# Ledger of designs, part 22: VHH binders against Probable cysteine protease atg4 (atg4)

Target 1, 320 residues: Probable cysteine protease atg4 (atg4), of Schizosaccharomyces pombe (q9p373)
Amino acid sequence: MELMARFLERYLHFAPTNTEPPGTLIWFLGHSYKIEDSQWPEKFLYDSFSLITITYRSGIEGLENMTSDTGWGCMIRSTQTLLANCLRICYPEKQLKEILALFADEPSAPFSIHQFVTMGKTLCDINPGQWFGPTTSCSCVARLSDQNPDVPLHVYVARNGNAIYRDQLSKVSFPVLLLIPTRLGIDSINESYYDQLLQVFEIRSFVGITGGRPRSAHYFYARQNQYFFYLDPHCTHFAHTTTQPASEETFHSATLRRVAIQDLDPCMIFGFLIRDEEEWHSFEANQKYFADIVQIFDSEPQPVETHDDFVLDENVEDHL
Below, E stands for the ipSAE of ESMFold2; O stands for the ipSAE of OpenDDE; V2 stands for 0.75 times the mean of E and O plus 0.25 times the DockQ between their complexes.

## First folded at step 9 (VHH; framework vhh_surovatamig_d1)

Design r2 (from q1 with D59Y; at its last look DockQ between E and O 0.01; V2 from the best seeds 0.00; counts 0 for: pae E 14.0 > 2, placed apart)
Fold by OpenDDE, look of step 9:
Structure r2 (fold): chain B 320 residues (1-320), chain A 122 residues (1-122)
Amino acid sequence: as target 1 above (320 residues)
Amino acid sequence: EVQLVESGGGLVQPGGSLRLSCAASGFTFSSYAMTWVRQAPGKGLEWVATISGSGGSTYYVDSVKGRFTISRDNAKKSLYLQMNSLRAEDTAVYYCARGYEDWFGEFLSDYRGQGTLVTVSS
């Protein structure tokens, strides 16, 4: 409580003035705050601070020949951040300590940087210390989730672009985290996607975006108009382990950061948490508002075995 | 009264090193994150690095990562910036600031010093 109060005080004192008109909304992981004046809503600041942020760490043991993920681990850490907050949303009764333990900087933790590095090598032949892409990160999360059935969350990764297949999803029990790796442009986000990108923040099942910067990754959790708020993993803290737990403050952002939509990198992972059939139906119903970001089909197309039956029709009898 | 006084700037050759210092007074130093910002000629203020109150957390702008190290001594109420492998583009007046500066130039600080000039030139 004291920590929160101190951080809120800092926010209130140092946060930039809200330049957006009164009456605008801040969308925060599927819910909204109304802006009544030129100040930030306290609840928004509180909720922003309360988010779990997993950043670079130093003093890591057992991580190959490395002791830190500084400089290369931003996609992993942002993905961890997305997953951690997803779990918090899914299981509000779980203690923070319990959730953070899953991401401890030790090999035995299910979603540790160690596990990501190992899985990246196994699945995608990525060498330790190399930067993870969005697709790789999603694949790692999915596999790591599968390997840890004690974590009550299934992960479904969109394939063949941005496609979710109903028949595949029907085989997965709830709750399920949908991860959609996508590219919404070449150098920047194509303006044709702007409205859809804004809309995803209004979806109840939305649990954030990972990526959004060139050769870098953040966790985007909120928007106001064309500004997106994010958690930055590029701060290095000391490793968090079971025997030497890091301070809780190291898992919270004490700053409010935003970026304009024009400055976003088009490579992103979208996360949606589906907890039951009703939420799935809701998601499906709303998918029309962001149909270019997420596609839903009944089944994955089977490779058409092109039987090149080159029937050499020999019968060109040249009737001379 | 809050005071921040920078020192250590000077002329260095490309590839050289400098260590900047900031002496803080007038507030509980360890309770505040501290930041280095810089202003190059004809340019705006740029965030460089931030360190948490305890010193357990550090954050750098991409262009200085691996070259610059921010540190602090809370007992001495001092902030430091070790600058290695200096480049011409690092030429700027460097300021220490109380608080946090983000990547996009949002200033989450309330006080800054008078600055110290760093010139990187052959």
Scores: ipSAE 0.009, ipTM 0.282, lowest interface PAE 9.7, mean pLDDT 87
Fold by ESMFold2, look of step 9:
Structure r2 (fold): chain B 320 residues (1-320), chain A 122 residues (1-122)
Amino acid sequence: as target 1 above (320 residues)
Amino acid sequence: EVQLVESGGGLVQPGGSLRLSCAASGFTFSSYAMTWVRQAPGKGLEWVATISGSGGSTYYVDSVKGRFTISRDNAKKSLYLQMNSLRAEDTAVYYCARGYEDWFGEFLSDYRGQGTLVTVSS
């Protein structure tokens, strides 16, 4: 509470005020705050500053022949940010330092950049230092989460584009993180998706979006009208390790950053955390509000066998 | 300031129809999903229908599906509920609300009007 209170005090001295009219709602990971005057709601600022932000690091040991991910790691760091905040929701009994240890910049940490880089090479033949794409990021998270039974979280990556299959989900234990990589347009988000994108932020299971800016990745956690608030991974701090932990301040943003919907990159990964059957039923019932972003089906279609009308003996006996 | 004002309620016989209206002011109406909720005598609030900001998506509780139609006119900042084939169980105070359904399907809007009474009785 002390760190967030100190951030809030400094922010209010130097930050621009809210520009939207009183009565406007801000949607933050499925929850809302009301603007009562020209100022930001204090709870919204507090909650925004309390989100874990994982950024570029330097002085990293054991990352092959590299010591930093500056310039190439932003998809990994944004994905770590989504996952870290998801785990904080999933395991509220854990202290922040316990969550951050899972993302330490060392090979032994289960969600370290080392583990992502190794998994990216294994699954997708992405060499260390190459930029991670959304599909690679999703696949890596799914595999890394399966390898870490101490903090149970199943990751379901959408199939055949943006499809989720009920029969596949019924076979996994909660909690489940749904990751849906999708493209909402060519150069910018197609306006036909605008309302659905706004609706996604109102869903209780929503845990954020990674992507949405050209040539860089961000983590989007809130919206106000058609403005989207995000965490920026492009700041470089010294590596966080178990023996030399980084300052807690390096895992938080003390500023609000937002971008207009017209300036979002259409390539996005949507995250939804489903902690039990009741949350699944609610997510499924609400899917109608964003049906073009996420699709739900009973079962995955098997490959279609084309019937080949062989020239067959209709009398069922071989001649000769 | 945000204001929502419902109208169009009244007394109607079973099988009849009513059209409820809600006038909105003090916010960018087209940016918000809008919802009708109702409260029957002696009961809690029940979600009835939700419409997206653009009006492109509509959602209904099962008990009213096929009978009620939610709509909006963003230019007039107005929300509507067309209620057909009314039944005695539809008797309630109907509220226009700015808000959403949560993952439990529960309504959590902080802004709603004062309501308009619909009575379905012989």
Scores: ipSAE 0.000, ipTM 0.117, lowest interface PAE 14.0, mean pLDDT 81
ESMFold2 (binder alone), look of step 9: mean pLDDT 82; pTM 0.842

Design r3 (from q1 with T35S T50Y D59M; at its last look DockQ between E and O 0.64; V2 from the best seeds 0.00; counts 0 for: pae E 5.9 > 2)
Fold by ESMFold2, look of step 9:
Structure r3 (fold): chain B 320 residues (1-320), chain A 122 residues (1-122)
Amino acid sequence: as target 1 above (320 residues)
Amino acid sequence: EVQLVESGGGLVQPGGSLRLSCAASGFTFSSYAMSWVRQAPGKGLEWVAYISGSGGSTMYVDSVKGRFTISRDNAKKSLYLQMNSLRAEDTAVYYCARGYEDWFGEFLSDYRGQGTLVTVSS
């Protein structure tokens, strides 16, 4: 891949400094790299630059009265980024162009911003051009994935906050993407979640976090100690369509961006990809290390009926 | 003008050792990570080992960990693979490559030599 090699060469000329000592681990989507000297591990850089980044676009046709999602679409774009990278993992035989076509800025693309906007109005009564919250994004992704015949992926959105129910999950086939929209504090991450949040990045099925702040959503894919690496959708490129595809380099970032844990927004969507039964067992066995972020139960409690049909019959007393 | 020239392959018995070398030219060698990749008969390319541009970070495919050692000499613009405790399944053409396998399992090699054959058999 000539593009990634050119990205690394440019990066080496302008590299930001790694501030952590030798021996420090970087956790990238459940896998680790050790800092051997004060430089970033080149494998970590290549892996980071290989991630798909979907950003704001301009020149979009067929999007109501709008031609761009600049300023309002970042949650949608960060969610598209999570989903696109997840699909790359699920379908490694597909070319990058095939995956990117699913996210084309046209109504016919199954995960286009057009489809998100339509679904947001239909499911959540979000008007076109309004900010998408985490719950709206999850609901939209789940419904849009159900409608996509080309790349099967079941999206299970946590119920009752952060709960996953085994009986519901047993009814679907792999691969499954678990999406857990949750809030880890009021204005910032509550310190009681810090260890659990760090543990999530060590989980093999982890495929990232979307969110960060209202109208400032990002995609988080790695951490080093309490620093979190992310992809930023707040760059505007011309629309990507089947007849006028955008350059592949507009779907990649050639720089590292990170933020300290105290600066993270507590509203997040956690993503976990489960491709087979073995991955499910591993995820389930490890869930105890982040039990306040994700809960697993056998079955969903049913609402209790609050009325009874009263029949008062004192038969034994009446007949004596 | 990038050139990668491998040498050091040959026939060896199981349990034996070989040292592969790769002479690089036409680029700033120390600025690039290097890998060894191999292709067994009837198989696709398999990434074997990686070394960072500085030489400070290495990675290996699980099947060779503890047996193979990748190294580089940036002054001589040379890459090496010390192969110990060789097994029949190590039989392959070994290529010196600029690049490595990405997160998605795709080889990210922009340049690869012509390869050197390693045969491990009685």
Scores: ipSAE 0.056, ipTM 0.493, lowest interface PAE 5.9, mean pLDDT 84
Fold by OpenDDE, look of step 9:
Structure r3 (fold): chain B 320 residues (1-320), chain A 122 residues (1-122)
Amino acid sequence: as target 1 above (320 residues)
Amino acid sequence: EVQLVESGGGLVQPGGSLRLSCAASGFTFSSYAMSWVRQAPGKGLEWVAYISGSGGSTMYVDSVKGRFTISRDNAKKSLYLQMNSLRAEDTAVYYCARGYEDWFGEFLSDYRGQGTLVTVSS
């Protein structure tokens, strides 16, 4: 708790000024804090700190010819961050150490950077040390989840853009993490998506956004009006392994960071956790508020076999 | 040395009211979030209410919302829990704790008092 107090102090020292008036809300993974006196709510700061942040690591063994993911691993780490916090939300009874073990910097850990690198190569022919894109990251998470049934979380990745198909989802048992890789603009987020983007943070099943920065990735977990709060993976810590566990402090951010919606990169992964049928119905009911971000259909369209039966009707016998 | 001393517990009838107090010492009281937690017989520790260091923010477990009010006096280094409309299920040892329940439902606390017993019985 003393440590927490120090962290709070640090937040207060380094946090941006809360310029929003009293009465505004901070939306935090589908829930809200009320601003009472134009200061940061203390509980919001504590909860922000309590989030798991998985950052770059050094001293990694068994990672091909590399010992660090510094410089290229930000999408992976941010995706790990999303997944870790999703698991924490889904299974609050699980100890932090148990969750972190899934992301240990060793080949045997189910969601290790090693596994991501291997899967990236297998699925997308990405060479070790190359940057992962959102789609690749989602695919990796989905496959890694499938390969690890002991992790009680299914992952469904939106296909064909941002579409969820009900018939496919019906085959998946709860809980399920929905990952929606999307692009909401070219250089910046199109203003037409602003309201929907804001609304996503108000959805109860929302578990964060990965990406959102040019050529980099962060984990976005909260918003106040048009400001989005994020965890930054770009700090390098020593590797976390079963035999040499990293300090717990290295998995938390003591810095409150925010960015304006105008400064967000349009390439993002949206995460939603659906734990049961009721939550799915709720999600579906609310989908109308962010329908351009997530689409829901009954079934995937089958490729229309264009039988180009170009029947060349040769019979134009020109009766000349 | 950090000390938390609860008082105000006792026997009360259903529908009755009780006010718990906690005296804090050994630390900068206003710098820490405080919580009330309780443990019913045969049950685990349950977070009840939270108040920020400044007192500007409060939170409650759903079962006590509208009935319980957490407050603090930083000048007196005191934490309070006003309990109204008490129910049998509120019977527990109530503890003053330095800490909070995080977003994930984990109660993070480094110090807790000895507790005060609240018995709600007809």
Scores: ipSAE 0.382, ipTM 0.681, lowest interface PAE 1.3, mean pLDDT 90
ESMFold2 (binder alone), look of step 9: mean pLDDT 82; pTM 0.830

Design r4 (from q1 with D59E; at its last look DockQ between E and O 0.02; V2 from the best seeds 0.00; counts 0 for: pae O 12.1 > 2, grease 25.2 > 24.2, placed apart)
Fold by OpenDDE, look of step 9:
Structure r4 (fold): chain B 320 residues (1-320), chain A 122 residues (1-122)
Amino acid sequence: as target 1 above (320 residues)
Amino acid sequence: EVQLVESGGGLVQPGGSLRLSCAASGFTFSSYAMTWVRQAPGKGLEWVATISGSGGSTEYVDSVKGRFTISRDNAKKSLYLQMNSLRAEDTAVYYCARGYEDWFGEFLSDYRGQGTLVTVSS
């Protein structure tokens, strides 16, 4: 409580003036704050601080020949951040320490940097210390979730572009985290996607975006108009382990950061948490507002077996 | 009480080097990102470099990349700025600050030292 109060004081004292007009909304993981004046809503700042941020770590033991993920682990850490906050949302009764333990910087933790590195090598032949892409990160999370049934969260990854298949999803128990790796442009986000990108933040099941920077990844959790707020994993802290837990303050951002939509990298992972059938129906109903970001189909198309029936029509008997 | 005391400034020729130091007290040094900022004559405060609490991450303004190195010793509660290949445009009062610059261009610093003058002149 004291730490939070201190950070809030810092935010209140040092946060830049909100330049957006009064009456605008800040969308925060599917809910909104009303801007009444040129100040940031205190609750928004509080909630921003309260988010879990998993950053680079040093002093890591058992990580191949490395002791830190500084310089290469940003996608992993941002993905961990998304997953951690997803779990927090899904299970508010769980203690923070319990959630953080899942991401401890030790090999035995189910979603540790160690597990990601190992899984990356296994699934995608990525060498330790190499940068993870969005697809790889999603695949790792899905596999790691499957390997850890004690974590009550299923992960569904869109495989064929941005497609979710109903028949596949029906086989998965709730709650399920939908991860949609996507690219919304070449160098920048195509303006045709702007409205849809804004809309996803208004979806109740939205749990954030990972990526959004060239060769870098952040966790985007909120927006105001065309500005997106994010958590930055690029600060290195000491490793968090069961025997040597890191300070809680290292898992919170003490700064408010935003970027304009035109400055976002188009490579992103969208996360949506579906906790029951009702939420799925709601998600499906709202999918029309971001249909180019997420597509929903009944079933995955089967590879058309091109039967090259080379029917050699031998019968051209030239009756000359 | 939080205190930040800069040292190491002086007169150097273009192409020369200086190492600035900042002694910190009154807070858990390793828990805070530290930043160097500078103010040139007649100009506003400019962010120069930031280092994470652990020292594992660093950021630089583009104009000093490759020339300046920010570092810290948490045991000594000290912040450093190694400045190489100094230029006339680097002339400024350099300040040690506790905090981080956000994407708004706002420096979220609650404490700053008195500064040390660096003059680069032929």
Scores: ipSAE 0.005, ipTM 0.238, lowest interface PAE 12.1, mean pLDDT 88
Fold by ESMFold2, look of step 9:
Structure r4 (fold): chain B 320 residues (1-320), chain A 122 residues (1-122)
Amino acid sequence: as target 1 above (320 residues)
Amino acid sequence: EVQLVESGGGLVQPGGSLRLSCAASGFTFSSYAMTWVRQAPGKGLEWVATISGSGGSTEYVDSVKGRFTISRDNAKKSLYLQMNSLRAEDTAVYYCARGYEDWFGEFLSDYRGQGTLVTVSS
């Protein structure tokens, strides 16, 4: 059976009060909605609730001596959320259940928490049950994606902080997910980044932001002025496995959540999905609007060797 | 105050035909995709067919392809399901549902009617 539509009854939505005036735009993954009155547009609410949200799970088997990632897995779950929604964009012909199977809570699933934990140990010597940092999460996604040809997606993690190198990108096939871990301030976002951060949400290839603070990691997908809408992985559901699939409703938010820019964690991973040459050229042409967040260069410079202040040179007799 | 009211159900012999209707009110009917879903006794909901707001695009579950036809009349704010070559496994309560295309192009429902019973039995 190829199910092209899913029937869900409409339920109560819990949302903050809209405080922004009529005519204000909401930017959702590079697309916009105009607010015509004081209420949230129904389309914005339903689109928000359609995003995959991957949260903590319990009853997990085969995860060392642990049965749950509650309290330590939020960066992994937020990264899985970004990746899952990215794959839905790349492969619109696939059913939701096919995408969710890739993230099953079992060792055989290519993007399972098991695979993240194993790869985190391999790449960064992170022990199972320890918190994953943003750089570790990006590196794990890149390696796990390389190992799984069944759903092709190349992941390019920015080098030297926020740099993307054209010569390295020319060697990979589309689609490409660009992940840029960066820090936009010390304790809060520096106001000098505000405009650039807002601009990122207007970019068509934008696929979201994940936060880097333990137990506070979220997936940000939309903004309205300086308010940012997010999905929260900090609730626990029963494990999703091939033999005992979790209900689809556990993969969707039932509430609208937002936070003001002053309360954002400045440590972020920016995601951009580039599906073909035209999307690359568009991304490249628009990079000037967020040039301090993402930098593009032709090639990566080689490290230079360093020398002491005092050097003995056998070609020169006058030594100091 | 969205309302969807189904009618046209009943008892029919295998191989027979029925035409279901759904009267819609309380929303701009032509702006929404519409869907038929069904629930057999003791079973969960099964998607049957979807039609776009304009009526230009239709999709069916495999088990009804070639036998069922979804249609709409936007002037009358009405949705229809023509069911031919009916089988015992088509026995179910049939619901009219308002469809919504989400960000990923998946059709979801936010409202459904009370349903109309179709029984296919000798």
Scores: ipSAE 0.068, ipTM 0.486, lowest interface PAE 5.9, mean pLDDT 83
ESMFold2 (binder alone), look of step 9: mean pLDDT 82; pTM 0.830

Design r5 (from p6 with S57D; at its last look DockQ between E and O 0.01; V2 from the best seeds 0.00; counts 0 for: pae E 6.1 > 2, grease 24.7 > 24.2, placed apart)
Fold by OpenDDE, look of step 9:
Structure r5 (fold): chain B 320 residues (1-320), chain A 122 residues (1-122)
Amino acid sequence: as target 1 above (320 residues)
Amino acid sequence: EVQLVESGGGLVQPGGSLRLSCAASGFTFSSYAMTWVRQAPGKGLEWVATISGSGGDTMYVDSVKGRFTISRDNAKKSLYLQMNSLRAEDTAVYYCARGYEDWFGEFLSDYRGQGTLVTVSS
């Protein structure tokens, strides 16, 4: 009770003013809170605090010639945040410590910053210390998941930014995390996508958005009307390892932050957790409400074999 | 089978204009963003322009802004690149690609055509 009070106090202290009228809904990873007054619902604040936030870390050992990911690791950390919360939702019986261990700041951890850096180099030729893009991040997560079958979560990355193929998905066992890297505009989100973006937060399988800021990444987990609430990875804490675990407090945000839809960067990763066939059908049925964000097809078209037969027919010399 | 077939390339003088076309087949054309990329001699692939599935959103590399226009006809499953005020530096093989480039410069494309050569020379 005391801890909750402290958390609430912190949130209230740093929370933006709730300017929305009573009766407005806050959508939080597929469920909603009703605002009864001009204040933030306590349950919403608590749930926000309870989310896993993986931020920058210092004192990291074994990370090439670096000891920190401060300044470059925001996409990775936000992606870790999405994945961690996805796992928490998928396996509520697992202890927080067990989940966090997967993201420990040590080379042996399956989804460590080390593994991301290594995978980024391997898959996308990204040098250590460089920023990850959304596509790279998704690819890394998918590959790292494949390399770690002991983590009971499959990752499916949409093709061409937003295409899911049923035949490919049918080959994957549940649960599956769908990652959809997409761009919903040039400098800002195109207004034509606003309704769809809002609708995504109402989808039961929704597990958040990564990205959403220029050359920066956050984890977006909730919305109220056109305001989106996010976790910020840009605070540096000491490394979390098996032998030297970081304080649990360092994995939670005590600050409520939101941004207006107009201020969002259009480059984002959407996450959806599908735990069984029923959830897939539900997802598919609701896809029409955000069809420009996620496309579903039966099968991936086959590539056209580019016959590079530039056979320079040398023989045209003779008949003149 | 996904097919992308470019056309419209050729020799043009500096300051001239060309219109490239790409005929798409084998997929729901309107559901995909489409992109033009180019490869100059001795250089790597360069992103040129992208258009959203609906055609409501377009983006360009800085060097072609104001000169090039990407458009599409979803009914005809066709992508276009109107190139005006062509420069020697625009000389390249131009490719039609399904997909787009993200904010970080990563290109999300799964299919690309054979390309059409554009030569800008006096």
Scores: ipSAE 0.028, ipTM 0.383, lowest interface PAE 3.9, mean pLDDT 88
Fold by ESMFold2, look of step 9:
Structure r5 (fold): chain B 320 residues (1-320), chain A 122 residues (1-122)
Amino acid sequence: as target 1 above (320 residues)
Amino acid sequence: EVQLVESGGGLVQPGGSLRLSCAASGFTFSSYAMTWVRQAPGKGLEWVATISGSGGDTMYVDSVKGRFTISRDNAKKSLYLQMNSLRAEDTAVYYCARGYEDWFGEFLSDYRGQGTLVTVSS
């Protein structure tokens, strides 16, 4: 078994300087590290570099008239990154190579870019090679996950904006990945969301955010005050297939990257993994701290019947 | 400055025993999982055993299970490897390594000592 010590050596060439004072917490997927000196906590670096990073690929076969997703696939790749890391959490008995095989760049892999492209056309009429939006990505992940019984994971996409309905969740088995595509402002994050966004990173079930950069998408997994750490899909590697697997090194970053909250794009997909009823109740108990990002209701509102007095109202709010 | 200093290696006959020690300094020893790795002549590094920061959990490569025992003394900042029933295939340079269990429970190592040579020969 190979040691990963070379990742830390490479870190010194690419890491930003830690500018936050001693005593500042870093929040990584609902867990915290304390800064005790001017250096990054060792465990934070190890945890960051262990995350799967799925990036652009070239030399892809069977992707219609294209051989690469460079320039158009970043939302797909960032969503694959979130899903891959989520599956590693759900199925720790699976070897890394087994997880990576699910994302191989070939039509037979259940979460391949091929499957995303096909599903995007089917569900949202997005032609192959067109940019994927957050809503399309969520819908695709949900459908593709339902089709993969080998690693069962129900994906619940928020409805009517950012709403989760208890009666709909009661019908599915754990584990459940909640995906909430939402917009936290017009051109930048509205300051009214700042505290709630910070609180999300403190939630035990939190598994990351995709989106969050202008005209691109990243996977955000940690924050320190108003700095947000992310994995970047905008690096092109050769395709990963079952017969010609890519080096595992191409699925990891040895670089610590962060961005200030002022530079975040407000379009985001929030991910929360609920593995059992206890985790659901913990999530519910904490939802009040980010109530404008995620809402929970008992049942979905019913459609409103229109009046014959030439007044049309398509909205009925049935909140219990 | 992180320092790891191995000792206790030497020449031993097959079936014999050795106890390796590693003195650690420059970090909060009890916060880190510690690992023994070895390198046989002309081969790559092989993971041998890991012990959690608290000492409560141990893991071994299959070839040494039942023969080797990893332990630590957090008060003395020391890591140990008791090696019993030694075989010729155990001949290697043994390194004390500081390792961290990553978010997914996989071992990563960032520092190694200079190593101590164990030779098992008739």
Scores: ipSAE 0.076, ipTM 0.520, lowest interface PAE 6.1, mean pLDDT 83
ESMFold2 (binder alone), look of step 9: mean pLDDT 82; pTM 0.834

